Miniprotein binders against Checkpoint protein hus1 homolog (hus1). Designs and how they scored, part 1

All scores and structures are predictions.

Target 1, 271 residues: Checkpoint protein hus1 homolog (hus1), of Dictyostelium discoideum (Social amoeba) (q54nc0)
Amino acid sequence: MKFKAKISKASILLKTVQNIMKIYNECICHITPDKLRFIIQSDFNDGMQVFCEIQRSLIFENFTIESLSDNEIQFQLDLESLRRVLQSATSNGVSDIFTNLTKVRGGPVLHFIIKSGTSGTVIFQDIPIVLLTAQQMAQINEPTLPDPLVHILLPNLKNLQKVIDKMKNISDCLKIMIAMNNRLSFEVETSSGSISTFYSGLDHPQFGDHVLSPDLQATVCVDIKKFAKVLHIHQLKPSEVVLCLYERSIIVHVVLTDIMITYYLPVLIKN
Structure headers, positions and changes below count from the first letter of each chain, unless a header shows other numbers.
F, E and O are the ipSAE of ESMFold2-Fast, ESMFold2 and OpenDDE, as the mean of both directions, binder to target and target to binder. V2 is 0.75 times the mean of E and O plus 0.25 times the DockQ between their complexes.
[cut] marks letters that were taken out.
The coordinates of atoms that the task and the answers printed are left out; those that the model quotes come from them. Centres of patches stay.

## First folded at step 16 (miniprotein)

Design sj6 (from si7 with R28A)
Fold by ESMFold2, look of step 16:
Structure sj6 (fold): chain B 271 residues (1-271), chain A 92 residues (1-92)
Amino acid sequence: as target 1 above (271 residues)
Amino acid sequence: SEIKVTIEVGKKRIIVFVDGLTDEQLKALMERVFEYIEKMGVREVEITVEADSPEDAERLAEIVAEILRRYGFDEIKIRPEGDTVHITARRK
């Protein structure tokens, strides 16, 4: 088993790691000949899941991968440890980052060497990992869901985050309504009233060849603190962010060049 | 525990960050670091071990000293200073 690469675009990878680690610190890293994936499972994360997929050529050069599992390697990794490596590489101008998988007494590690082009400083760092078998990895699949009940492009995420952050102080439950006539609302309730914010004129991206009636709408409740964590993704300046409502979950699809991040958040029980 | 090792070799600086490693993984990392240094052919090194506690700093300093002796450094001076240990080593 062999993985070796030079990391290009360390700043993009750093920002990606910083955002997904807000959900949970332990993740599964899955490396294939074509893609790098980060997966945060629902088992210990209150039903939230994150599937981040990055085209290999965006972030790796001089790439070698060999394994008996179709040249795929998968392992559990501490995202804070990876963040620190990437931070070291990006804080001092231009640096070359080299990484390889190595097995040592005490367990496997990802080995990193960071060479500064300007100062002559060389940084060494290892991250301990837990290798997964192909069978273990096969148990971890992105959910297959039907077409959503309703869907909409989100408004400016930075502004939306500010609104949702204020609503967090009022209630733990966020009511989300999407109407297929370009409307979106967020509402929190208290014992004496409610606070709502409304958006109009938001587009509905095409999902397949189905056309939904403009009269359709749906409403779900989600954990507001979890939804607020998803909105930090604005820091990556995504090109499109689509919110989809389902009976038991919501999905936030985040689209960037060569990066796709999908958040799954459970719907709280409807009264 | 978080440990930072700074190694000054001539005008070159090598920094090692240690966090969350077993003792065997830590030894392996430091051995790779000194393998890199050995190829530079140096006769004198100055090392600073910074840790979260005196115990952690001393533990890594002992590992470093063992590796230095294996590479032929026979004049090793170790100066503890709280959470930091300073090591100066020379050979041949």
Scores: ipSAE 0.698, ipTM 0.919, lowest interface PAE 0.9, mean pLDDT 88
Fold by OpenDDE base, fold request of step 17:
Structure sj6 (fold): chain B 271 residues (1-271), chain A 92 residues (1-92)
Amino acid sequence: as target 1 above (271 residues)
Amino acid sequence: SEIKVTIEVGKKRIIVFVDGLTDEQLKALMERVFEYIEKMGVREVEITVEADSPEDAERLAEIVAEILRRYGFDEIKIRPEGDTVHITARRK
């Protein structure tokens, strides 16, 4: 098993890592010849999952990967350690970052060398990792979801984050309603009533060949703190963010150039 | 502050972050660092070990000193200073 690469766009990777790590620190990294994937599983984060996919060519140059498993490698790592490496590379101007997978005494590590172009400083850092087998990875699949009950494009995320940040201090339960007539609402219950925020004129992306009736609407309740964490993705300035409601979960799908991030949140079932 | 080893080699600075590593992993990392230094043809190094406690600093310094010896440094001076340890090493 061999992996070696130069990280060409450390700033983009840093921003991505910084956002994902807000969900959970422990992450599975899956590297293929074409894609770099970060996966946060629900078992570790109270039902919340993240699936991030980045085109390999965007992040890695001088890329070499060799594996008995179709030239793919999978490992677990802590995102904070990776963040620190990437931060070091971006803080001192233009730096070359080199990484390789190394098996050393004491266990495998991801080795990093950062060479500053402006200073005579070289930084060495190893991140401990846990290698996963192909069999283990096969159990870590993105959920196959049916068509959503309803879906809508989210409004300006930065503004929405401010709204949700205020609401999170009132209640833990966020009621989300989507109507296929271009309407989205958020509601929290207070001791004296309810606070609601309404959005209209939002577009509905086409999912498949089925056009949902404009009269269709659905409502779910989710953990507001979890939802608030997702909204930090505005820092990446996504072009489109789609909210999908299902019976047992919501999905927030983020589309960027050569980057896709999907968040899975469980619906709170009122017993 | 992050646990790190700073090595001054002439006009160049090498910084080694060691957080989260086992002793064996740390040794392996430092060996690679010194292999890099050896290729530079350096005969004198100044090392600063920074840790979260005097005990951790001393432990890390001992590991560094051991590796220095392995790479032919025979004049090693160690000076503890709180959570920091200063090491000067020379090889003939």
Scores: ipSAE 0.793, ipTM 0.941, lowest interface PAE 0.4, mean pLDDT 91
Fold by OpenDDE base, fold request of step 17:
Structure sj6 (fold): chain B 271 residues (1-271), chain A 92 residues (1-92)
Amino acid sequence: as target 1 above (271 residues)
Amino acid sequence: SEIKVTIEVGKKRIIVFVDGLTDEQLKALMERVFEYIEKMGVREVEITVEADSPEDAERLAEIVAEILRRYGFDEIKIRPEGDTVHITARRK
């Protein structure tokens, strides 16, 4: 098993890591010849899951991967540790970052070397990892969900974050309504009533092969704090963010250039 | 503060972050660092070990000192200072 690469565009990777780590610190990293994936599983995070896929060519240069499992490597790592590495690389000006998988006494590590082009400083850091088998990885599949009940493009995320940040102080339950006539609403209940925010004129990207009727509408309730965490993704300046509602979950699908992030949140069932 | 080992070699600085590693992993990392230093042809190093406690700093310094000896440094001076340990080493 071998993995070696130069990390290009460390700033993008840093921003990505910084966002997904807000969901959960423990992450599965899956490296293939074509993709770098970060996966946060629900078992550890009260049902919230994250699937992040990055084109390998965007992040890794001089890339080498060899494995008995179709040249794929998967391991568990601490995102904070990775964040620290990437932060070190971005804070010292233009730096070259090199990484490789190393099996040492005491367990496998992801080795990092950061070379500053300006200061002559070299930084060494190892991140301890837990190697996963292909069989273990096979159990970590992105949920195959049917077509959503409804879906819509989110408005400006930065503005939405401000709205949700205010609402999160009022109630833990965020009511989300999507109407396939380009309408989205958020609502929280107060002691004296409800506070709602309405958006109109939002597009419906094509999801699947079915065109939903404009008369279709669905409403769900989710944990507002969890939803708020997702909205931090605005820092990556995504081109589009799609909100999908299901009966038992919502999906927030983030589209970036050569980056795709999908958040899975459970719906709160009011008994 | 992050546990780190700073090695100054002339005008060059090497920083080694060691947080979260087992002793064996740490040793392996430091070995790689000193292999790198050896390739630089360095005969004298000034090392600063920074940790979260004096005990941790001393422990880390001992590991560093051991590795220094393995790489041919025979004049090693260790000076503890709180959560920091200063090491000066030379090769004959």
Scores: ipSAE 0.796, ipTM 0.941, lowest interface PAE 0.4, mean pLDDT 91
Fold by OpenDDE base, fold request of step 17:
Structure sj6 (fold): chain B 271 residues (1-271), chain A 92 residues (1-92)
Amino acid sequence: as target 1 above (271 residues)
Amino acid sequence: SEIKVTIEVGKKRIIVFVDGLTDEQLKALMERVFEYIEKMGVREVEITVEADSPEDAERLAEIVAEILRRYGFDEIKIRPEGDTVHITARRK
């Protein structure tokens, strides 16, 4: 098993890691010849899941991967450790960052070498990892969900974050309503009533070949704090963010150039 | 406060972050670092070990000293200073 690469877009990777780590620190990294994937599983984070896919060519140069499992490598790591490495690489101006997987006494590590082009400083850092088998990875699948009940493009996330930040102080339950007539609403219940924010004129992305009726609407409740964490993704300046409502979950799908991030949040089922 | 080992080699600085590593992993990392230093042809190094406690600093310094000896450094001076340990090493 071999993995070696130069990280060419450390800043992008840093921003991605910084956002994903807000969900949970422990992450599964899956490296394939074509993709770098970060996966946060629900079993560890109160049902919230994250699937992040980055095109390998965006992040890694001089890329070499060899594995008996179709040249794929998967391991568990702490995102904070990775963040620290990437932060070191970006803080000192233009730096070359190299990484490789190394098996050492005491367990496998992801080795990093950061060379500053200006200061002559070289930084060494190892991140301890837990190697996963292909079989273990096979159990980590992105949920295959049917077509959403309703879906809509989110408005400006930065502004939405401000709204949600105010609402999170009122209630833990965020009611989300999507109408396929380009309308989205958020509602929280107060002791004296409810506070709602309404958006109109939002586009609906085309999912499949089926056009949903404009008369269709759905409403779900989710944990507002979890939803608020997702909204931090605005820092990556995504081109589009799609909110999908399902009966038991919501999906926030973030589209960036050569980066896709999908958040899965459970619906709060009122028994 | 990150535990780190700073090695000054001539005009170059090598910083080694060691947080989260087992002792064995740390040793392995330091070995790689010294392999890198050896390739530079350095005969003298100044090392600063920074940790969260004097005890941790001393422990880390001992590990570093052992590795230095393995790489042919025979004159090793260790000076503890609080949470920091200063090491000067030379090889003939």
Scores: ipSAE 0.789, ipTM 0.939, lowest interface PAE 0.4, mean pLDDT 91
Fold by ESMFold2, fold request of step 17:
Structure sj6 (fold): chain B 271 residues (1-271), chain A 92 residues (1-92)
Amino acid sequence: as target 1 above (271 residues)
Amino acid sequence: SEIKVTIEVGKKRIIVFVDGLTDEQLKALMERVFEYIEKMGVREVEITVEADSPEDAERLAEIVAEILRRYGFDEIKIRPEGDTVHITARRK
C-alpha cells in the first residue's frame, strides 16, 4: 500500500477542512486515482452526513497510489491535525508540501514535509491515522435517492442564517416548503401560533430541456439545529447552493469548481 | 504551546511537530528527520526541545539524544531550562 503526493492548492484544501471540521472533527478520508473524499458519518451526528468530493488533480501533483483494493486507500483522521499542517504551509508564504503514507511501529501515519521557498525552514509533521478494512469501508455508502420532489436555489445564506438562528430559539422543528413557482418558506410552531418567513423569485436549477410544472410543491419538517449547522457553508463562498426535498431526507448541494459538498439531513416524522 | 523539536544546522532551520504521537511514532519521525540531516553532511547541530512540562521535555530530549548517538554524535551537551531542553551535538 502506497500513497505519495505533492499538495498544489493548500489554501483551497485548508478552507474545505476548516468548514467540514465544524460539523465533526473526525472523518474518513478516501483516496482514489481520481478523487479525494472526506466523509462524516451519521452515527456521530444525529443522522447528519457530509460527503465532500475533490478532484485529485485540483490538489495533488506527482501523485502515486497503489493498493490491493483497486488502488484506493481509506482511513480515519483527525481534521484539527490536518488543519494545523495546512495552516503551517499557508502562513509562511510560498511552500512546497509533500505527503506520503508511512507504516511504523505504533501505527500508520501520514508524513508531511513542508519546505518554505522564501526561508530555509523545513517542517516535519506526522498525523496518526486508522486504516479501514474493506468491510468497514463497505458500511460507508453515500445514499442513492431518486430525483427530488422539489428543489430550489437558496437565498443569501448569511441572511438566511440570521433568520434560522432566531427561529431555533423558538422551536426544535423547522417546516420547509418549496414550490416550483420560485417560492420557499420556513415555518416554526409556537405555543400559540406560528412564525413564517417567505421568499419569492428564487431560481430552480434545471438539467437539459425539462420544464417542471410550477404547480409542484412539497413540505417537510427537519431538526432546526441541524439545518442551522449547514448554513455555515456560506464561508466557502460557493457558486450555487441547492436545497432538495425528499420524502425522508433533505439534501443541500454545495457547488464549487472541482469540489462538491453534499449535506444529508433526515426528515422528521411526527407521531 | 506546541510540542516541538527545533534543529538548527548552519543557517538552516528544521522544525518537527510531535503532538499526538506515540513514543514509537515519535522515534520513527525523528529518525526520518535525521536521515534528512545526514544528506547535509553536517558535524554539528543545535537542538531546542519544547514541551508542556519539564518531564515531557526531558523525555523527548532523551529520545533525541539516543538518535543522535546512533548517527555518531558523541559530544552531546544537554541543558534543561524549565519546559525547554537545549542540546548541542557534535561528531567527527
Scores: ipSAE 0.713, ipTM 0.927, lowest interface PAE 0.9, mean pLDDT 87

Design sj6 (from si7 with R28A)
Fold by ESMFold2, fold request of step 17:
Structure sj6 (fold): chain B 271 residues (1-271), chain A 92 residues (1-92)
Amino acid sequence: as target 1 above (271 residues)
Amino acid sequence: SEIKVTIEVGKKRIIVFVDGLTDEQLKALMERVFEYIEKMGVREVEITVEADSPEDAERLAEIVAEILRRYGFDEIKIRPEGDTVHITARRK
């Protein structure tokens, strides 16, 4: 088993790691000949899931991967540890980052060497990992879902984040309504009534020729603190962020060039 | 808190972060670091070991000293100073 590469886009990888780790610090890292994936599953974060997929050529140069499992390698990894390595490389000007998988007596590690071109300083750091078998990886599946009830492009995320941050100080539950006539609203209930914010004129992305009736609408409730965590994704300046409502979950699709991040949040069951 | 080994080799500086490693993983990392240093052909190194306690710093310093001896460094001076241990090593 062999993995070796130079990291070519440390800044975007750092920002990606910083945002997904707000959901949970431990993830499954899956490296294939074509892709780098980060997966956070629901069992440790109260139903939230994150599936992040990065095209290999965006992130890695001088890339080598070999395994008996179709040249795929998968392992558990601490995202804070990876963040620290990437932060070291991006804080001090021009740095080259080299990484490889190393199996040692104390367990496997992901080995990093960071070479500064300006100061001559070299940093060595290892991140302990837990290798997964292909059979263990087969238990890790992104949900397959039908078409959503309704969907919409989100408005300016930085402004939305500020609104939601204020609302989360008031209530734990966020009501989200999407109408397929370009409308979106967010509502929280207070002791004195309710507070709502409304958006109009937001587009509905199309897949092929399919167009949903503008009369369709749906409303769900979610944990506002969890939704607020997703909104930090504005820091990556995504090209497209689509909110989809389902009966039992919401999905936030975040699109960047060569990067796709999908967040799954459960719908709250009112009792 | 950062647990690290800083190695000054001539005008070059090498920093090794060792947080969260088992002793065997730590030894393997330090061995790779000294493989890198060996390419420089250096007869003298100055090392600073920083840890969270004097006991941890001394333990880490002993691991470093063991590796230095394997690379032929015969003159090793170790000076503990609180949570830090200073090592100067020479060979040949």
Scores: ipSAE 0.721, ipTM 0.925, lowest interface PAE 0.8, mean pLDDT 88

